VH-VL binders against q9h9l3. Designs and how they scored, part 282

Target 1, 176 residues: q9h9l3
Amino acid sequence: PRKMVAIDCEMVGTGPKGHVSSLARCSIVNYNGDVLYDEYILPPCHIVDYRTRWSGIRKQHMVNATPFKIARGQILKILTGKIVVGHAIHNDFKALQYFHPKSLTRDTSHIPPLNRKADCPENATMSLKHLTKKLLNRDIQVGKSGHSSVEDAQATMELYKLVEVEWEEHLARNPP

## First folded at step 13 (VH-VL)

Design E63 (framework fv_unasnemab)
Fold by ESMFold2-Fast, scan of step 13:
Structure E63 (fold): chain C 176 residues (1-176), chain A 122 residues (1-122), chain B 107 residues (1-107)
Amino acid sequence: as target 1 above (176 residues)
Amino acid sequence: EVQLVESGGGLVQPGRSLRLSCTASGFTFDFHYMDWVRQAPGKGLEWVAEIRNKFNSYTTYYAESVKGRFTISRDDSKSIVYLQMNSLRTEDTALYYCARDEFDSGYYFDYWGKGTTVTVSS
Amino acid sequence: DIQMTQSPSSVSASVGDRVTITCRASQGISSYLNWYQQKPGKAPKLLIYDASSLQSGVPSRFSGSGSGTDFTLTISSLQPEDFASYFCQQANSFPRTFGGGTKVEME
């Protein structure tokens, strides 16, 4: 396997009316789905909205959470120089306040062959939940108590592996 | 700098027990998988056991030759990985290495200790 | 268990020679193969991981290639410090298994 990891982050609402998305959990898995990193992260700003329905974050998770600056350093050390796979990954990079080179970024929400395998329009942005159900026959993000970023990162890597050979060949011919 | 220091080896009779320790420093110990690899005198390398990190539920794996007799464990607060060896046999005689298992790009032992010698003899 | 067959068991070579060591897995292991160097009385040292990735600090004369079942370690121009034993190791499946080793000796 390549130097490749998959990432999924959970954000909470900070700032006026909780409209700013701040990093509150990050999970990173290797090519086989083994967990390289999974920590709750304490935002530097006051949390206005935990967004628990989607994030799975609750006040108790913040008690022993890793401060943002320390977590960011740990995460970037893992990501640097690697192909990073994510779903709508620009949101994760924005929350990390990080720029990852486009040539090493793979976004499973923008891979036409993946949508094609799922019998979905190639240019549509499909949810991770839908693609995982259709292609991996697995239900993720089940229930109303929030998502597991580990589960999401693992699903994202497995989805990418379905199109890896075809998509890497495409990118070699059509560099971003 | 990364350091791994093994201890606990010695001379023991068949059927007895020994516990090996490996003290780690210079890295975030609780993020890494840790392994034991042994080498019998004048022979090649044999993987013995692995313990995964806190993010993977401290899952353990063993070579068939030691399964049921050896137990790998760790104490993240002290940065120590252990190998409890029970029902020792003469064929367990070897130099035992502690190794850090990096798993970001494949799985590989990027740092090794100098080893601790275990001799099982009467 | 995945068996790793390494060849040759030993090779006599001179400084400046190109040395190749082969490792064959009894089953497909993708690229999950590593190469280690061991000098007498010392612990093994990682040279190559994931079949072809050169470990930081390892001289560029070392290179690895292969995938699936057949792998090769190459030393393009042997140096005096390269006389040592070399071991391949598969990390695809448990148990992890090592090749029998290749001793690179002075001619």
Scores: ipSAE 0.826, ipTM 0.911, lowest interface PAE 0.6, mean pLDDT 93
Fold by OpenDDE, second read of step 14:
Structure E63 (fold): chain C 176 residues (1-176), chain A 122 residues (1-122), chain B 107 residues (1-107)
Amino acid sequence: as target 1 above (176 residues)
Amino acid sequence: EVQLVESGGGLVQPGRSLRLSCTASGFTFDFHYMDWVRQAPGKGLEWVAEIRNKFNSYTTYYAESVKGRFTISRDDSKSIVYLQMNSLRTEDTALYYCARDEFDSGYYFDYWGKGTTVTVSS
Amino acid sequence: DIQMTQSPSSVSASVGDRVTITCRASQGISSYLNWYQQKPGKAPKLLIYDASSLQSGVPSRFSGSGSGTDFTLTISSLQPEDFASYFCQQANSFPRTFGGGTKVEME
């Protein structure tokens, strides 16, 4: 079995009117929740909207932030060859301008058994916060300081671990 | 009640094309994988193709015997699965079943249509 | 491809008899084995899934067992309506493959 990591990214708004989502922080944790990567990232374009309420990103975090191209290289080195777990992970990959192999990707927002365990509709897209509260009895993304990508990545990994065995068996029988 | 109704079968000459349809009702169609299974006269069952719909992403699988000639597709808005059969051969003669694939508790065909007959003959 | 070898190809039995059908996979398929019943002129019907799970509505006289490569379908007491053909099917890998079938006939 391949090594497994969980990833969560925070985005800020760039481009006209700040509608372009650009990577501003990336956190990666291992199977045990240990932080492998956690960096503020400087977008190549001017930040128009820090989206602090959600992202937790502030202007001061960008002062010594890692340039996007460098950060992307570092992150890709970590992800290569691993099973990558995330929540609505397509957004993270889009921000990274990178697409991990589908066979090695696990999206906790699209795992029916996970939703079933949480007494949610199996075909619904539930929030990480809701699933975490329901299944782990833990509050995340609380307060006004914005999200913690490390906390979110750790929660995502823990959620996946609840259904890992049955889901991996399903995937083995019926690969995506 | 779950129902699957196949149609489109008939008599055709080798090299011709035929399109089968399977109309589904009584369940959430867009959440289930759908398969085609055929049975030649007096013979056993042969899996033909599968189409998956997982969160609006489609993936298809084919038996080697039909790969490149058959195409499975679906219209979720109409709850229909199709089997486009091109370059038909005499060995394609069979009763064609559509089957619903249940994948939550396992991968098995829990519901089958009555089938539609395809006869390829010169 | 995974080949499924089903035996016997046919069996003659009487009402009340215990009937056993076996299915062997050419490689390990864990418990991903299903059993179907087919009567003449009818579509197949699911009996057992995942080697040993009884499909809803199927009589308890039907049972499945096995894992890995060797599997068994058992009818504890054959009833008149059980005279039919039976097929095993592996769901471990693509292509999905069926056994050759077993015809249960009246003695």
Scores: ipSAE 0.000, ipTM 0.553, lowest interface PAE 14.1, mean pLDDT 92

Design E64 (framework fv_unasnemab)
Fold by ESMFold2-Fast, scan of step 13:
Structure E64 (fold): chain C 176 residues (1-176), chain A 122 residues (1-122), chain B 107 residues (1-107)
Amino acid sequence: as target 1 above (176 residues)
Amino acid sequence: EVQLVESGGGLVQPGRSLRLSCTASGFTFSHHYMDWVRQAPGKGLEWVAEIRNKYNSYTTYYAESVKGRFTISRDDSKSIVYLQMNSLRTEDTALYYCARDEFDSGYYFDYWGKGTTVTVSS
Amino acid sequence: DIQMTQSPSSVSASVGDRVTITCRASQGISSYLNWYQQKPGKAPKLLIYDASSLQSGVPSRFSGSGSGTDFTLTISSLQPEDFASYFCQQYNSYPYTFGGGTKVEME
């Protein structure tokens, strides 16, 4: 089989009124959930809104954080040529300013068999938290200090593995 | 571009200690698992030890034959992985390879050094 | 520990021959097996990972197959540079273990 990793990014608000989402943390795990990459990333622009309640990012994490340009190079070396699994992954690719081939992209927010296993409408967009609770009987994104991108990437890989065989067969017959 | 250079081998008497070093260059050392694999003269390969990267808490694993005698460690600031060998036995005589464990699509040794020779003899 | 039994221990072959090397695990290891080539006086070189994935830069005459407990490495048309030793290695669980090796010698 082809190489496969799962990714989850955390963004902070930059630009006018903090409306631009800029990469501030990235976690990548392998098929077994081992962590290939997990770094805080310093955006090139001034951070207006840390969005801490969701991102888990605070000013202290920016001290000695990896500059965006360097982090992006490291991340892209890991992603290139691999099947990349994520949840609402277009947001992560946008923050990375990166285009990953659709044929090698797997978005767990848009996999009909996964929703079906969770007793949800096949074409609905379900949150990672909901799917993980329903299918893995595990609570993620708990507490009040923001999300863990490592935890989210690991949950995303585990969710994809539940439908991997049937979904890869579907994609082989119906290339994107 | 990726290079692994082992050093520290030599002739030692049974019961003594020896420390091997492997200096890495050409990649982000702290992101990779690192391994030691040995080969006795004219024999096959034997995996010795692995140390995980900083993201996986530098967890260590050992072959049963060396457990309790050998210690793998690393210094990410210098891009060096070490193998501290204590209570050496004649059966530890081998060429010791340092290897990079690429774990993005399985776990496999994609780069190896040339090895450093350890001879345990009286 | 998972035992890896490799056969044959040696094989005599001629350029152009099809060579197959077998590796058997004492327990199921899914596809978690690698193949390495080693030439005299040199470090091992990765050929195949995850049972059947060809490492970049390795000639297409090399192929791997199998899953579970039985695996094979095939060289479809042996070349002069292929006379070497070959080793399988499982990574399903610690400790990682290698097969005993197969030496491919000129007939």
Scores: ipSAE 0.631, ipTM 0.864, lowest interface PAE 1.9, mean pLDDT 92

Design E65 (framework fv_unasnemab)
Fold by ESMFold2-Fast, scan of step 13:
Structure E65 (fold): chain C 176 residues (1-176), chain A 122 residues (1-122), chain B 107 residues (1-107)
Amino acid sequence: as target 1 above (176 residues)
Amino acid sequence: EVQLVESGGGLVQPGRSLRLSCTASGFTFDYHYMDWVRQAPGKGLEWVAEIRNKYNSYTTYYAESVKGRFTISRDDSKSIVYLQMNSLRTEDTALYYCARDEFDSGYYFDYWGKGTTVTVSS
Amino acid sequence: DIQMTQSPSSVSASVGDRVTITCRASQGISSYLNWYQQKPGKAPKLLIYDASSLQSGVPSRFSGSGSGTDFTLTISSLQPEDFASYFCQQYNSYPYTFGGGTKVEME
């Protein structure tokens, strides 16, 4: 077997009207949910909108945050050569300015068997919160102080483990 | 090259204390869990203690035989993990190994030091 | 604590033999089991992790199988360098526990 980790990133708004999503926190957990990496990350551009309701990020978190270039190097060292699990993971890779091989990428927002287990349409993009409540009977992303990327990464890994055998067999027969 | 070097072993009387050190090099120390595993003369392996990384609050775990007597700690700035052994007993006589816990997809000790010998005797 | 019972305690074998070592957990540990090799005077070396995953650099004659409570380490064709002690270890829960070991000795 291959090594497997789960990732969840928090983004803040940069650029005109805060329209651009820039990496501001990254959490990576191992197969069992233990944290491999969890750092606040300082974007190279001025933060226009902290998006605190969703990201949980405040100006105080940026004071000692790891600069983007350094954080990116640390994160890529962990991800390289591993199966990486995420939810709507292309957004995380885009924020990291990183290409991860599709053959080693698992996106829990696009796994038909997972939606099927949750009694959701197979081709729908369901939220992490909804799938976690339906399949794990847990409430995540609770309250108005923002999400925990650690909690989200842990939930994402647990969701993937519910369909891991079935989905890995599917991918072996139907390589991406 | 990954290297773990234990030191601090020796001969001590029962009831006394000893501090073991393990100096790590060749990898990003502060991201890994670190463990101590011991082996009594002619016997098998016994896991002693683990300290998690900074992202898991440096949480510590111990074998029941050493709880309350041994303390595992680490100094990430020096890449050293320690084992403080208090109230030593003759049963603590063993070769003490430092091991790196690689926990990406499963918890396993992929690198070990050569060990440092602790003898508890009159 | 999870007890790991390893058998046999020792086995006499010749070069070219197929050697099988078993480990039994006192409760289910899924696939959370590792195998280590230890040569006299040396530190243990990881052979297999997560029950069946071969560690980089370990010869393919070594294989692991099993899940739940029953696990097996197999050496398909014993080589001179394989005369050593072998230990299983569970990591399903703290405290981590090792099997008692199996010594593979020359016949």
Scores: ipSAE 0.179, ipTM 0.728, lowest interface PAE 5.4, mean pLDDT 91

Design E66 (framework fv_unasnemab)
Fold by ESMFold2-Fast, scan of step 13:
Structure E66 (fold): chain C 176 residues (1-176), chain A 122 residues (1-122), chain B 107 residues (1-107)
Amino acid sequence: as target 1 above (176 residues)
Amino acid sequence: EVQLVESGGGLVQPGRSLRLSCTASGFTFSDHYMDWVRQAPGKGLEWVAEIRNKFNSYTTYYAESVKGRFTISRDDSKSIVYLQMNSLRTEDTALYYCARDEFDYDYYFDYWGKGTTVTVSS
Amino acid sequence: DIQMTQSPSSVSASVGDRVTITCRASQGISSYLNWYQQKPGKAPKLLIYDASSLQSGVPSRFSGSGSGTDFTLTISSLQPEDFASYFCQQANSFPRTFGGGTKVEME
């Protein structure tokens, strides 16, 4: 059974000099790439740096954004008990202030067979954009107006599906 | 609790139009895909149409037998899904069910209404 | 379109019997298969989704198995309330398609 979702979050800069990463958008897709959740999220702290080049977040998106505490509850309800796929997913969990069990976490930036299929060093951390281009022949994160977290979550799920059978077998033999 | 209530069925002549409505309550309607499934008298189930939620751009899908004649739409503010049926044929005679499509694990119809009867006859 | 062939069309059974119903897809559908129960004059009720996942509130005597093209619904010990029609449905691709149904009737 496919109790598996993929997540991608966008963060903005808060705190001194905008160095703290605060959740400002979260997208979650199911196994087939359908969107389960996609909301702009209002951080509890003043936004110092929208990081628009990467996040795609602008001041206008904050007007009707879901407050962090409410969004966090909605997101955690979707993630709890499921296998969660992401790319450099620790950053997403940190922004959510959430611990997800390692046994149910799949990080496409740390799956050696995936790098191998892309002709990349197995122990390197490759970008989502690079892996998606190499393995799915698709350009994501195009332009300078920021990334689409929906597009990124969909690409992440598709990348994981390329190695799902062999990686799940590996994890069954080598539990984290 | 979750309820789906269909309305708008009736007796119509071939070539005429009919509009079905399904009013939902007891859940966050805007989060769900909604489907129409029909059942001809004494026959099995036939999927008719689906409309996705706002997160998935209200994308619509139709069975080939109804494509170009039927239009599915929704009003999230009223929690209603509609089926506009044009150019009706005798073969469209059926009990029409509204169904909630749960898609977070897999695609399945976890709640159904009681149905509204459409009879197309001369 | 993916055709769903369901068998048997009907089966006569007694309370306590083990009943198996099969469903075959004309092409691979992974585990995107659902099972529904329909009693006379009533709307269908979801029993099993994703080939083998039991819907909450459904008795444990119901189970589903299979993947790819061949699927089975099993009722381990038939109860009086289980005399009904059963339908499989694929959710792999559009259009969604149902099997022809199996009527489980009293022997």
Scores: ipSAE 0.434, ipTM 0.806, lowest interface PAE 2.9, mean pLDDT 92

Design E67 (framework fv_unasnemab)
Fold by ESMFold2-Fast, scan of step 13:
Structure E67 (fold): chain C 176 residues (1-176), chain A 122 residues (1-122), chain B 107 residues (1-107)
Amino acid sequence: as target 1 above (176 residues)
Amino acid sequence: EVQLVESGGGLVQPGRSLRLSCTASGFTFSDHYMDWVRQAPGKGLEWVAEIRNKFNSYTTYYAESVKGRFTISRDDSKSIVYLQMNSLRTEDTALYYCARDEFDNDYYFDYWGKGTTVTVSS
Amino acid sequence: DIQMTQSPSSVSASVGDRVTITCRASQGISSYLNWYQQKPGKAPKLLIYDASSLQSGVPSRFSGSGSGTDFTLTISSLQPEDFASYFCQQANSFPRTFGGGTKVEME
């Protein structure tokens, strides 16, 4: 059987006026929510905007951060050949400069049965925070000190597990 | 070549303490969860304790039979996992194995030491 | 705690026989079920993990199947080195629990 992990990345702003999103933290959890990877990542470009309110990243986290090239290699070794679950996962793959096969990708922001369980329109893009509150009765991304990518990856895996049987059957009948 | 070598077993009287050590080599010790599993003479296997890695905050778990008496710990700089056994009882008599817990995809004990014998008797 | 019940506790078999060992969990454990082999005086060795995944270096005559609560270990053609004890183990929740074991003995 194919294995399954969930990923969540945090980005900081680089480039002109901090408009470029560069990878600065990545968390990967297994099916049960155990952390397989959680490292701060040093972008190759100067950080203009830490985006701390959302990323939770501060200058102190960059002191011993893993350089992007090394971190990318470590992350890809974990993701290769696995079903990868994320929320709006295109953004994470873009930050990693990586293309994961669509057949092995699960995006909890685009799973109609999950929205249906949350009493939301099937084709709407709902936030991770909203779905987690509605379906797991748990508040995540609380406060103004930034998000925990570990917490987000764990919530994402738990959300997927609610529709896993139904959605995997759907994908087997309707391959992407 | 992955190796796990247990030490510290022996004969001890009820109510006393003993500390077991397991020295690991041949792999990145700090990346793995480590477990202790015991086997009483002529009996089956009983899981005793687990200690997780740094990514998972060195979280520890214990079998109910040893909670409050046994403490699992690790020293990543030396590649050693320990089992501190206090208030020993005759029913703690067993061969104690150290096992590497692979958790990347699943949870399973892919390597075991040869074990160290603990005998609790008056 | 999740109780693991193995059947049979012992079986007598001859080289070339098909041997089947079953393991039942008291609660659903998905596919978090491992099988170990133990020879007298030796430490256990992993044979199968995640219910059906064969560990590297383990002969293809060993296979595992099942999910949820009912699991099976099959040895398709017993060899002399296969006379040993076999244990299932659930890794779904704490505490980790083992089955009582099955001893495969020579007839």
Scores: ipSAE 0.503, ipTM 0.811, lowest interface PAE 2.4, mean pLDDT 92

Design E68 (framework fv_unasnemab)
Fold by ESMFold2-Fast, scan of step 13:
Structure E68 (fold): chain C 176 residues (1-176), chain A 122 residues (1-122), chain B 107 residues (1-107)
Amino acid sequence: as target 1 above (176 residues)
Amino acid sequence: EVQLVESGGGLVQPGRSLRLSCTASGFTFSDHYMDWVRQAPGKGLEWVAEIRNKFNSYTTYYAESVKGRFTISRDDSKSIVYLQMNSLRTEDTALYYCARDEFDSGYWFDYWGKGTTVTVSS
Amino acid sequence: DIQMTQSPSSVSASVGDRVTITCRASQGISSYLNWYQQKPGKAPKLLIYDASSLQSGVPSRFSGSGSGTDFTLTISSLQPEDFASYFCQQANSFPRTFGGGTKVEME
């Protein structure tokens, strides 16, 4: 119902020893989990480390990948003016080289009521995999072939919906 | 400027087939769900079919009244959505609209074509 | 199927009047309700989406409210160009269904 989307990005290593995280895939889903965007993205710099175990990205995915500048424009058109939900979302915004207003950002790694529902310390940063297993009884990020950013974005939206009413009331009383 | 232009309507006998086309321009067609909505002469609106985009596996949905007789499809390279209408009945007589389904935050038909008329008569 | 019951089927009104149209769903549809305007011989035009969001370019005299099963479209001060038919539509589930329509005609 709300103008709210969830995002998850996959990054590859570029720069010296692959230490720079560059955007290589982005998935965005709507409130109901329908996919608004899901593209492999070609970094402007040479890929040193595909980080395949986590990213799921292989050299073959880069062949028809959307160039970074074009992908960034497409993604920002979807995100602008919307509440954006993510997990450790600062990393995604950094890879996009984008600033999203804090008032419209929801990070499921930093929502105390969500941790409380999962029987975890309120101030701890819990992984998406752990929260999804505890609260949705679902296994994500299974195996050694990398993560699905679509799956992660969908799980992130579902997790946020568990605390949406409570957290939105909190934010209205305590603006960021 | 977003435009949807329907074509393929006409006069046809019961039991025959027609294929409607809707040519889209002015937006990234491949990003959108596309729908067909019809209106019988002097009557209200009736949703007919929807086809989702590539990211959602081109999933299709149909009104019960047309299920098994109509097939919705799309060609993203040409920015065209089709409605193949088989085993036509007099009850299928209507103006057929093509509509763009915006689905960022909910689901609504933000742009409609002018429609193409289908008359099924003996 | 979710049935959409729209009331009234017609209403006679004068310029400047406040017009209210009601739509009731047979099942809960959250806020997945849209309102369309149709003038004679023309295609429908989106007015309100997601129960209460005004479509860009639509005059502010149009407003929508409601959630669950009961929804209302209000025209706060009717203008000559507002004499038309109005339809609600639920987008909660398939099949998508429309209300029977309300004709707003000149008194």
Scores: ipSAE 0.537, ipTM 0.812, lowest interface PAE 2.0, mean pLDDT 92

Design E69 (framework fv_unasnemab)
Fold by ESMFold2-Fast, scan of step 13:
Structure E69 (fold): chain C 176 residues (1-176), chain A 122 residues (1-122), chain B 107 residues (1-107)
Amino acid sequence: as target 1 above (176 residues)
Amino acid sequence: EVQLVESGGGLVQPGRSLRLSCTASGFTFSDHYMDWVRQAPGKGLEWVAEIRNKFNSYTTYYAESVKGRFTISRDDSKSIVYLQMNSLRTEDTALYYCARDEFDSGYHFDYWGKGTTVTVSS
Amino acid sequence: DIQMTQSPSSVSASVGDRVTITCRASQGISSYLNWYQQKPGKAPKLLIYDASSLQSGVPSRFSGSGSGTDFTLTISSLQPEDFASYFCQQANSFPRTFGGGTKVEME
């Protein structure tokens, strides 16, 4: 396997009315789904809205959470030089305040062959939950306690692996 | 700099127990899988056990030859991985290496200690 | 268990020679194969990981190739410090298994 990881982040609301999305958890898995990183992250700003229904973040997770600057350094050390797979990955990079080269970025929300396999319009933006159910016959993001970023990162890697050969060949012919 | 230092080896009689320790320094120990690999005198390498990191629930794996007799464990606060060896047999005689298992790009033992010698004899 | 068959068990070579060592897995292991060098009285040292990735600090004369079941370690121009034993290791599944080793000796 190539040097390839999958990432998924959870954000909480900070700033006025909780409208700013700040990193509060990050999970990174290797090609086989083993967890390289999974830490709760303490935003530098006051948390106004935990967004618990979606993020799974609660106040107790912030006790002993890794401060943003330290977590960012740890995460970037893992991502640098690797192919990074994510779903709507621009949101994760924005929360990390990080630029990852487009040539090494794979976004499963924008891979036409993946949508085609799921019998969805090739240019539509499909949710991770829908693609995982349709292509892997697996239910993720189940229940009322929020999403698991580990589960989401693992599903994202497995989805990418379904189209990896085809998509890498496409990218080699059509460099970003 | 990454260092792994094994200790606890010695001469023991069959049926007895030994506990090996491997003290790690120079890296974030809690983020890595740790393994024990042994080498009998004049022989090749044999993988013994692995313990995964906290992110993977400290899952353990063992070679069939040691299952039920050996227990791998770790103390992340002290940066130590242990190998508890019970019901020792003469065929357990070997140099025991501690190794760091890097798993971001495949799985590979990128750093090894110098080893600690275990001799099981009457 | 996945059996790793390594060949040859020993090879006599001279400085400047090209040396190839092969490793065969009893079942498919993708690219999860590593190569280690061991000198007498010393711990093994990682040379190549994930079949073809050169470990940092290892001279470029070492290279690895292969996938699935057949793998090769090549030393393009043998140096005096390369006389040692070499072991392949699969990391595809548990238990992790090593090849029997190849001793590269001075001719």
Scores: ipSAE 0.696, ipTM 0.880, lowest interface PAE 1.4, mean pLDDT 93

